VHH binders against CTO1 family protein C17G9.12c. Designs and how they scored, part 10

Target 1, 274 residues: CTO1 family protein C17G9.12c, of Schizosaccharomyces pombe (q9uue0)
Amino acid sequence: MLYIVDFDETITTYDTIHLLAEAVNKPEEWSVISDKYWQEYLAWREALPHSTTLTSYLPLLGGSRYLEEASIKRIEKSQYFSGLSEGALDNIVQLITLRAGFVEFINALVPDLRVSKTIFHVLSVNWSARVIEQTLLHHTDLTADLLCVHANDFDFDTSTNTTNGRILARNASSLLMNSTDKVREFRRIVQTDAVSSPLNVVYIGDSPTDFGCLQISPISILMRSNQKYYDILSRFEDVQLVDISEFPVQKAVPGKKIIYTCSDWCAIQKAFLA

## First folded at step 18 (VHH)

Design O3 (from N3 with Y107F Y109H)
Fold by ESMFold2, last read:
Structure O3 (fold): chain B 274 residues (1-274), chain A 120 residues (1-120)
Amino acid sequence: as target 1 above (274 residues)
Amino acid sequence: QWQLVESGGGLVQAGGSLRLSCTASGFTFSNYAMAWYRQTAGNEREWVAFIGTAGDTTYAKSVKGRFTISRDNAKNTVYLQMNSLKPEDTAVYYCATHRYYGPGSHFQHWGQGTPVTVSS
C-alpha cells in the first residue's frame, strides 16, 4: 500500500499551523496579515459560482492560490517568522497531539515499511515540514529513512541557526498552498513510487485542500474532522461517501467517486489490517 | 469561554432601516476581525460585511452603499447599520470572528443569529 496522508487534523487532533504564528507571539502584527487575507478571501469567495459536482468545484478552489501567494509575500516582507530557533520549534512539537489510533496504526506498519511492502508519505500545505517530521519521529516508531514529508518549510540562517523569515518548498516542486498544488505533488509521488512498486495508492485527508487528491486517488479516505466538509462532499452528484467499515465496496455506483469516511485511525487499521 | 450575542433584529418595511449589534466576551475583542453573514432557509450563509482590527471595512456587492459595519472596542461590540432595506435582505443575520493562520487555517467563532424580516 502506498499511503499519502495529510497532516493537520488528519494525523493531528487539531490544526497546528496556528501554533507557528503564536510561537512568534506578536498578535497585533499578525492581525495586519490576517485582516488583509480575509478581505481578499471574502471578495473571492463571494464571487464563486455554486457547484453540484466535485469535478466542477475543484477548478474553482484552485483559483484561491493567488490569495495564499499574497499572504506569504506579506509575511516575508514583514519578517514575521524571522528569528525562530530550533528550541522554539521543539516547543511547538510538544503542543501537538495525534489523532486516536494513529500511533498504533503507524507502529503496526513499521515492519512492512522496513522491507518496502508499504510506503508512507505526508503531503501538507503546512509551513513547517520540520515540525511535521519531528512530531512523527518523536511520537511513533518511524525513523527518518521510513518517512518522507512533502510540505513547505522555514528557511534557516546558518550563521545564527534561526529562521530567516522565508518560506520554501521542501520535497516538492514549488510551494504547497491549495488543493491544486497537492494534486500536482500527489501525482509526482505516485509516478515515482507506483512505477517502482505494485502497491495500491490510498490518500487520507480531512478538508478542502485534500479534495483534489480525494478525487484522483484509487482509494480515498476522508477523516471526519469537521461535519461541514462531510456535508460539502455529500451534496456533490459525482461523490459517494461510504463508511470505512464497508471497505471494499462490492458494487460502485457508475459516475460516482467513492470516498470512504472515518473518525479515527483505529477504523482504518480494522479495514486494512484486520 | 468565547461568546457572541446578536441583537436588534425584527420586522421592517421595505425602504426602512435597522441596526444590528453583536456583543463579544471571553477573548481580546480588539485582536479579531469581525464579519456579518446572513442565511435564508435552505441556503448557505452568505457574507455581508467585514471590519478589520484597524477598522477598515469591506462589503458584499449586494449591500455596498446601503449597509455600514462598525465596531466599538470599548464595548466589545460590532454593529451593522442597514439602510434602504429590500425584501431580499430578509434573513437570519450572524456575526463571526475571523482569524487566518495559513492555508486552510481559518478560525471563526459564530453567534446564534438574529432574524430580520423586510416586508413589502
Scores: ipSAE 0.873, ipTM 0.940, lowest interface PAE 0.5, mean pLDDT 92
Fold by ESMFold2 at other seeds, fold request of step 19:
Parts: sequence; structure tokens; C-alpha cells
Structure O3 (fold): chain B 274 residues (1-274), chain A 120 residues (1-120)
Amino acid sequence: as target 1 above (274 residues)
Amino acid sequence: QWQLVESGGGLVQAGGSLRLSCTASGFTFSNYAMAWYRQTAGNEREWVAFIGTAGDTTYAKSVKGRFTISRDNAKNTVYLQMNSLKPEDTAVYYCATHRYYGPGSHFQHWGQGTPVTVSS
């Protein structure tokens, strides 16, 4: 099985991106960045037409990319993230909690990861691949050779050994900012790893940045982090939401993508590893 | 801990005015942008007005020129002055905090809502 998994609110209980801005502890300066983003986002959102299919919804989600690009440019120009040490980032790791059942699930996979019967990737729009990596290495039996994280990351100034204020892609062809970017990197991961083995692919995510990958993955799982995301998907005419306890559904409804749902990793383990 | 309490809703005749208030507690109010939303039965909540931490404002097209959002940081309160009210303004009005931290990282805390009815 080739696992491609979102991080925030899929592996973790809560969002962790906010911890990055809070670690700098300049909330008034961050308010300037946040306010400008919200002005742009609300204008964009107001103009967005309603969609009845996931297929028609995904291109509309792609329109959000310019909002995130503008935000990153403002962040870099302000130098907001300049000067963070590795220790400051490690302190963030101590604040992160993992969703129920994840540690048990991943530790049960480790023997198969060691012999390449399964492969595990994280695919995230997060701004710190380091925080993702350190969280997983500190809380699970994963080792660095078994873990591949595709995300954004802070760039470091080698002369000071602190962040230099830039956000770069890590193990990805370009910055990961929205659903379209995740689909691009999902396809790259599958092309690379599927050549070596005919593994079936499962994508696990929780939110709209995952919706593109949920549409195209052979096996798709929505982690129910927020009822509003479930509700959005449930209204689409080309989507069928099925509780993971019914995996595998024997016959798909023509024209509908099956997306399995669950609330924790215990349910996934029971369905896949029982 | 974080609390937003809307008030000032009620029944108003078309063409009339109403002022909504939203009082905040449990956080540093001046660091958060605020917005008003409204919701009618069977529909999704729609954005109405936004005010940034520096006081800059943005309005939905349907209310621009009729509604004014303002804030008083000394009172931890955001207001919505609603003039020239129409029957289509009938809704439950909600205030919310707005904080962005990155892609998919939208933090919004909501009040309980205050109903507004505009009769013809």
C-alpha cells in the first residue's frame, strides 16, 4: 500500500500552522498580514459560484492560489519568520498532539515499511517540513529512512543557523499552497513509487486542500476533522461518502467517487490492518 | 474562555435602521479582525462586513453604502449599523473573529447570533 497522508488535522488533532506564527510572538505584526489576507479572501469567496459536483468545484478552489502567493510574498517582505532557531522549532513540536490511533497505526506499519511492502509519505501545505518530520520521529517508531515529507519549509541562514525569512518547497517541485498543488505532487509521488511496485494508493486528508487528491486516489479517506467539510462533499452529485467500516465497497455507483470517512486512525487500522 | 455575544437584533420596518453590537472577552480583542455574517433558513452563512485590526473596512456588495461596520477597542466591541433595511436583510446575524495563519489555517470564533426581521 502506498500511503499519502495530509498532516494538519489528519495526523494531528489540531492545526499546527498557527503555532509557527505564534512562536515568533509578534501578534500585532502578524495582524497586518492576516488582515490583508482576509480582505482578499472574502472578496474572492463572495464572487465564487456554487458547484454541484466535486469535478466542477476543484477548478474554483484552484483560484485561491493567488491569495496564498500574495500572503507568502508579504510574509517574506516583512521578514516575519527571520531569526528562528532549530530550538524554537523544536519547542513547537512539544505543543503538537497526534490524532487517536495514529501512533498505533504507524508503528504497526513499521515492519512492512522496513521491507518496502508499504510506503509512507506526508503531503502538506504546512510551512515547516522540519516540524512535521520532528513530530513524527519523536512520537512514533518511524526513522528518517522510512519517512518522506513533501511540504514547504523555512530556509536557514548558515552563518547564524537561524531562519532567513524565506519559505521554500521541500521535496516538491514548487511551493505547496492549495489543492491543485497537492494534486501535482500526488501524481509525482505515485509516478515515482508505482514504477517499483504495483502498490495500491490510498490518500488520507481532512479538508479542501485535500479534495483534489481525494478525487483522484484509488482509495480515498476523509478524516472527519470538521463537519462542514463532510457536508460540502456530501452535497456533490459525483461523490459518495461511505464509513470506513464498510471498506471495501464491492460495487461503485457509476459516476460517483467513493470517499471513505472516519474520525480516527483506529478505524483505519481495523479496516486495513486487522 | 473566548466569548462573542451579539445583541441589538429585533423587528424593524423596511427602510428603518438597527445597530447590532458584538462584545468580546477572553482574548486580546485589538489583535483580531472582526466580521459580520448573516444566515437565512436553509442557506449557508454569508459574509456581510469586515473590519481589520487597523480599522480598515470591506463590505459585501449587497450591503455596501447601507451598512457600516465599526469597532471600539476600549469596549471590546464591534458594531454593525444597518440603514435602509430591506426585507431581504432578514436573517440571523453573527459576528466572528478572523485570523489567518497560512494555507487552510483559518481561525474563526463565532457568536451565538442575533435575529433581525425586516417587515414590509
Scores: ipSAE 0.868, ipTM 0.939, lowest interface PAE 0.5, mean pLDDT 92
Fold by ESMFold2 at other seeds, last read:
Structure O3 (fold): chain B 274 residues (1-274), chain A 120 residues (1-120)
Amino acid sequence: as target 1 above (274 residues)
Amino acid sequence: QWQLVESGGGLVQAGGSLRLSCTASGFTFSNYAMAWYRQTAGNEREWVAFIGTAGDTTYAKSVKGRFTISRDNAKNTVYLQMNSLKPEDTAVYYCATHRYYGPGSHFQHWGQGTPVTVSS
């Protein structure tokens, strides 16, 4: 089984990206960045047409990429994230709570990871691959050789060993900012690591940045972090939401993508690891 | 605990005016952009007006020129002055905080809403 898994609100209980800005602790300076993003986002959001299918919805989500590009440019120009040490980033790990059942699930998977019966990847729009990696290494039996994180990361000045204010891609062909970017990297991971069959690939995510990957993965799981996202997906005419307890469904509805749903990792372990 | 409390809703005739208030507590109000939304029966909430931490404003097309958002940081309060009201403005009005921290990292805290009815 090739696992490709979102981090924030899928592995973690809550968003962790906000902890990055809060670690700098300059909230008035951050307000300038945040306000400008919201002005642009609300204008973009107001212009979106109604969609009745996931297939028609995904290109609309892709149209938002420029909002995140503009945000990153403002952040880099302001140097907001300049000067963080590795230790400052590692301290964020202590603030992160993992979703119920994840530690048990991943620790049960480690023997199969060690012999390459399974492969585990994180695919995230987060800005710190380091925080993701340290979180997983701190809380689980994973070792660095068993884990691959595809995300953004802070660039470091080697002379000072602190961040230089730039955000760059890590284990990805370019920055990961939205659903379209995640699909690009999902396909790259599958091309490199698929062993024999698309049916051996599972994508797990919780939110609209995952919707592209949920559509194209052979096995797709929505972690129910927010009822709004469940409701959006449930109304699409080309989607069928099925509780993970019914995995695997033997009779698909023609023309619909099956997306399994669950609220925690205990349900996934029961369905997949028996 | 973070709290937002809307007030000032009620029944008004078409062409009339109302002023909504939203009072905040439990957080540093001046660090948060604020917005008003409204929701009609059977529909999703729709954005109405936004005010940044520095006081800059933007409006949805349907209300521009009729509604004015403002804030008073000393009173931890955001306002919506609604003029030239129409029956289609009938909705429950919500205020919300807005803070962005990165892709998919949208922090919004919502009030309980105040109903507005505009009679034709």
Scores: ipSAE 0.869, ipTM 0.939, lowest interface PAE 0.5, mean pLDDT 92
Fold by ESMFold2 at other seeds, look of step 18:
Structure O3 (fold): chain B 274 residues (1-274), chain A 120 residues (1-120)
Amino acid sequence: as target 1 above (274 residues)
Amino acid sequence: QWQLVESGGGLVQAGGSLRLSCTASGFTFSNYAMAWYRQTAGNEREWVAFIGTAGDTTYAKSVKGRFTISRDNAKNTVYLQMNSLKPEDTAVYYCATHRYYGPGSHFQHWGQGTPVTVSS
């Protein structure tokens, strides 16, 4: 089984990307970046048409890429993330709380990971693959050889051994910024690492950046981090939300994508590892 | 604890004016962009106006030219001046903080709302 899993609010209890900006602790400089993003975001959101299907909604989400790309360019131009040490990034791990049941789930999976009966990947729009990796290695029985993180990462200046202010893709063909980027990398992971079968690939995520992967994965799980996202999906005519306790559904509703839902990893473990 | 308290809502005749206030406490107000939203029953909150930390403003098309957002950092207060009101402006109005930290990382704290009714 190939697991492809979002990090923020899927593995973690809360969003962790904000901790990166806070570690720099220059809030007035960050406000300039944040303000420009919000001006662009609100204009984009106002122009979005209503969608009754996930299929029609996903291209509209793809239109957000320019917002995140512009934001990264502003961040790099301002040099906001220049000068962070490895220690500063590692300290962020201490602030991160994992969602109930994840440690138990992943530790139960480790024996199968070691013998390649299963594979585990993280796929994230986060800006620090290092923080993701360190969080998982320090809180679980995972070792580096059992884990692959596909995310963005800070580039380092080798002469100072600190970040140089750039954000680069790590284990991905290009930057991961939105749902479309996640689909691109999901397809690359599946093509290189897995049996191409609906029963062999599981995608687990919580938010709109995951909606593209939730649509295309053979097995799709929505972690219920926010009722708003459940409500959005529940209104789509081409989506069927089913509690994970019903896995596997024997008769799919024609024309609807089944997306399983749960609130924690204990429910996933019960459904998959019982 | 972050707190946003809206006030100034009420009943007003079409064509009239109303000024909403939102007073903040528990955070560094000057570091946060602010926005007004409105909501009618059964619908999502609709963005109305935005003001950045440096005072730059942006408005939804439906209110541009009629509504003005402003802020007073010394009083930790954001305002919405609503002129030429129409029955379609009837809603509960909310103020909210806006801070972005990266893809999908939107930090918004909301007030309790203040109802506005515009009668014909």
Scores: ipSAE 0.852, ipTM 0.939, lowest interface PAE 0.5, mean pLDDT 92

Design O3 (from N3 with Y107F Y109H)
Fold by ESMFold2, last read:
Structure O3 (fold): chain B 274 residues (1-274), chain A 120 residues (1-120)
Amino acid sequence: as target 1 above (274 residues)
Amino acid sequence: QWQLVESGGGLVQAGGSLRLSCTASGFTFSNYAMAWYRQTAGNEREWVAFIGTAGDTTYAKSVKGRFTISRDNAKNTVYLQMNSLKPEDTAVYYCATHRYYGPGSHFQHWGQGTPVTVSS
């Protein structure tokens, strides 16, 4: 099984990106960045046409890349994230809680990971691959050789051993900012790992940045982090939401993509590792 | 505990005016952008107006020129002045905080809503 998994609110109980900005502790400076993003986002959101299918919705989401790119440029220009030590980033790990059942699920996978019967990747729009890696290594039996994180990361100034204020791609061809970017990197991962070894592919995510990957993955799981996202998917005529307890569905509805749903990792473990 | 309480809704004739208020407690109000949304039964919430921490404003096309959002940081309150009301403005109106921290990291806290009915 090739697992490709979102981090925030899929592996973690809560968003962790906000912890990055809060660690800098300059809330008034952050308000400037946040306000500008919201003005642009709300205008963009209002202009989106109505979509009745996931297939027609996904290209519209692609337009959001500009919003996130503009945000990163404002962040870099302001130097907001300049001067964070590795220790400051590692301290964020202590604030992160993992979703119920994840630690047990991953620790049960470790024997198969060691012998390459299964492979585990994280694919995320998060700004700190380091925080993702340290969270997983700290809380689970994973070792660095069993884990690959595809995300953004803070760049470092080697003369000060602190972040230099830039955000760069890590284990990805370019910055990961929206659903289209995740699909691009999902395909790269599958081309590398599935061509070399015949593994069935599972994508697990919770939010609109995952919707592209949820559409194209052979096995797709929506982690129900927010009823709003479930409701969005449930309205699409080309999507069938099915509780993971029914995995695998034997009778697909023609013309609909099956996306399995669950609220925790215990349900995934029962479905895949029982 | 973060709290937003909307008030000022009610029944009004088409062409009339209402002023909505949303009073905040439990957080540093001046650090948060605020917005008004509205919702009719069975539909998703629709964005109406936005005001940033520096007082800059943006409006949905359907209300621009008729509605004015404002804030008073000393009173922890955001307002929506609604003029030239139309029957299609009938909805439950919600205020919400807005803070962005990165892709998919949208922090919004919502009030309980205040109903507005505009009769023809």
Scores: ipSAE 0.870, ipTM 0.940, lowest interface PAE 0.5, mean pLDDT 92
Fold by ESMFold2 at other seeds, fold request of step 19:
Structure O3 (fold): chain B 274 residues (1-274), chain A 120 residues (1-120)
Amino acid sequence: as target 1 above (274 residues)
Amino acid sequence: QWQLVESGGGLVQAGGSLRLSCTASGFTFSNYAMAWYRQTAGNEREWVAFIGTAGDTTYAKSVKGRFTISRDNAKNTVYLQMNSLKPEDTAVYYCATHRYYGPGSHFQHWGQGTPVTVSS
């Protein structure tokens, strides 16, 4: 099985991106960045046309990329993230909790990961691949050689050993900012890891940045982090949501993509590893 | 504990006016952008108006020119003045805090809502 998995609110119980800005602890400076984003986001969202299919919805989500790109440019210009040490980033790890059942699930996979019967990737729009890596290494039996994180990361100033305020892509062809970017990198991962192997591919995510990958993956799992996202998918004429306890579905409805749903990793382990 | 309490809703005839209030407690109100939303049964919440921490405002097209959002940081309160009301404005109105931290990292705290009915 080739696992490609979102991080925030899929592996973790809660969002972890906010912890990055909070570690800098300049809330008034952050308010300027946040307000400008919301003004642009609300205008964009109001102009969004109605969609009845996931297929027609995904290109509209792609239109959000400029919002995130503009936000990163404002962040870099302000130098908001300049001056964080590796230790400061590692301290964020101590604040992160993992979703129920994930540690047990991943530790059960480790023997198969070591012999390449299974492969595990994280694919995320998060701004710190380091925080993702250190969280997984700290809380699980994963070792660095068994884990590949595709995300953004802070760049470091060698002379000070602190972040220099820039956000760069890590293990990705360019910045990961939205659903379209995740699909691009999903395809690169599959092409690299599955071209000579019969591994079946599963994508697991929780939110609209995952919707493109959920559409194209052979096995797709929605982690139910927010009822709103379930409700959005349930209205699409080309989507069938099925509780993971029914995996594998014996008869799919023609013309609909099956997306399995669950609330924790215990349910995934029972369906796949029991 | 963060709380947002909306008030001022009720029954109003078309063409009338109504003023909604949302009072906040448990956080530093002046550090948060605020917005009003409305919701009809079976539908998603619809954005109505936004006010930033510096007082800049933005409105949904359907209410621009009729509704005014304002804030009084000394009273920890955001207001929505609704004029020229139409039956289509009938909804439960919610206020919410707004904070962005990155892609998909949207933090919003919501009030319990105040119902507004606009009769024809």
Scores: ipSAE 0.856, ipTM 0.927, lowest interface PAE 0.5, mean pLDDT 92
Fold by ESMFold2, last read:
Structure O3 (fold): chain B 274 residues (1-274), chain A 120 residues (1-120)
Amino acid sequence: as target 1 above (274 residues)
Amino acid sequence: QWQLVESGGGLVQAGGSLRLSCTASGFTFSNYAMAWYRQTAGNEREWVAFIGTAGDTTYAKSVKGRFTISRDNAKNTVYLQMNSLKPEDTAVYYCATHRYYGPGSHFQHWGQGTPVTVSS
C-alpha cells in the first residue's frame, strides 16, 4: 500500500499552522498579513460560480493559488518568521496532539515500511516540514529513513542558525499552496513509487486542499475534521461518500467517485490492517 | 469564552434603513478583522462587508454604496448601517471574526445571527 497523507487535522487533531505564527508572538504584525489575505480571499470567493460536481469545483479551487503566493510575499517582505531557532520550532511540537489511533496505525506499519511492502508519505501545505517531521519522530516508531514529508519549510541563515524569513519547498518541485499543487506532487510520488510496483494508492485528507487528491487517488479517505467539508462533498453529483466500515465497496454508482469517510485512525486500521 | 452577539434586526419597508450591531467578548477584539454575512433559507452564507483591524473596508458588489461597515474598538463592537434596503436584502445577518494563518488555516468565529425582513 502506498499511503499519501495530509498532516493538519488528518494526522493531527487540530490545525498546527497557526502555532507557527503564534510562536513569533507579534499579533499586530500578523494582523496586517491576515487582513490583506482576507480582503483578497473574500473578493475571490464572491466571484466563484456555484458548482454541482467535484470535477467542476476543482479548477475553481485552483484559482486560489495567487492568494497564497501574495501572502507568502508579504510574510517574506515583513521578515515575520526571521530569527526562529531549531529549538523554537521543536517547542511547537509539544503543543501538537495526534488524532486518535494514528500512533497505533503507524507503529503497526513500521515492520512493512522497513521492507518496502508499504510506503508512507506526508503531503502538506504546511509551512514547516521540520515541525511535521519532529512531531512524527517524537510520537511514533517511525525513523527518519522511513518518513518522507512533502511540504514547505523555513529556510535557515547558516551564520546565525536561525530562520531567515523565507519559505521554500521541501521534497516538492515548487511551493505547496493549494489543491492543485497537492495533485501535482501526488502524481510525482505515484510515478516514482508505484510505476514498477503493484502497490495500491490511498490518499487521506480532511479539507479542500485535499479534494483534488481525493478525486484522483484509487482509494480516497476523508478524515471528518469538519462537518462543513463533508457537507460540501456530499452535495456533488459525481461523489459518493461511504463510511470506511464498508470498505471495499463492491457496487459503486456509475459516474461517481467513492470517497470513504472516517473520524479517526482506529477505523482506518480496522478496515486495512485487520 | 469567545462570544459575538448580533442585534438590531427587524422588519423594515423597502427603501428604509437599519443599523446592526455585533458586540464581542472573551478575546482581544482589536486584533481581529470582522465581517458581516447574510443567509436565506436553503442557501449558503453570502459575504456582505469586511473591516480590517486598521479600519479598511471592503464590500460585496450587491451592497456597495448602500451599506457601511464600521467598528468601535473601545466598545468591542462592529456595525452594519444598511440604507436603501431592498426585498432581496431579507436574510439572517451574521457577524464573524476573521484570522488567517496560512494555506487552509482560516479561523472564523460566528455569532448566532439577527433576522432582517424587508417588505415590498
Scores: ipSAE 0.875, ipTM 0.941, lowest interface PAE 0.4, mean pLDDT 92
Fold by ESMFold2 at other seeds, fold request of step 19:
Structure O3 (fold): chain B 274 residues (1-274), chain A 120 residues (1-120)
Amino acid sequence: as target 1 above (274 residues)
Amino acid sequence: QWQLVESGGGLVQAGGSLRLSCTASGFTFSNYAMAWYRQTAGNEREWVAFIGTAGDTTYAKSVKGRFTISRDNAKNTVYLQMNSLKPEDTAVYYCATHRYYGPGSHFQHWGQGTPVTVSS
């Protein structure tokens, strides 16, 4: 099995990206960045047509890339994230809680990971691959050789050994900012790992940035982090939501993509590892 | 505990006015952008108006020129002055905080809503 898994609110109980900005602890300066993003986002969102299919919805989501790119440019210009030490980033790990069942699930996989019967990747729009890596290494039996994180990361200034204010891609061809970017990197991971090891592929995510990967993965799991995301998918004519307890479904509805749903990793472990 | 309490809704004739209030507690109100939304049965919440921490405002096309959002940081309150009301403005109106922290990292805290009915 080739696992490609979102981090925030899929592996973790809560969003962790906000912890990055809060670690700098300049909330008034962050308000300037946040306000400009929301003004642009609300204008963009108001202009979007309604969509009845996931297939037509995904290109519309792809249109959001410029919002996130403009935000990163404002962040870099302001130097908001300049001056963070590795220790400051590592301290964020102690604030992160993992979703029920994840540690048990991943630790049960480790023997198969060591012999390459299973492969595990994280694919995330998060701004700190370091925080993702440290969270997983410190809370699970994973070792660095068993884990690959594809995300954004802070760049470091070697003269001060602190972050230099830039955000760059880590184990990805370019910045990961939206659903389209995640699909691009999903395909690159599958091309690399599935061609030489014909493993079945599963994508697990929770939110609209995952919807592209949920559409294209052979096995797709929505972690129910928020009812609104379930509701969005449930109204699409080309999607069939199925509780993971019914895995594997034999009676697919023609023309619909099956996306399995669950609320924790215990359910995934029962379905896949039982 | 973060709390947003909307008030000022009610029944009004078309062409009339209402002023909605949303009073906040449990957080530093001046650090948060605020917005009003409205919702009719069976539909998604629709954005109405936004006010940033610096006082910049933006409006949905359907209310531009008729509605005004404002805030009073000393009272921890955001307002929506609704003039020239139309029957299509009938909805439950919600106040929400807005904070962005990165891709997919949207933080919104919602009030309970205040119903507005505009009759012909």
Scores: ipSAE 0.862, ipTM 0.935, lowest interface PAE 0.5, mean pLDDT 92

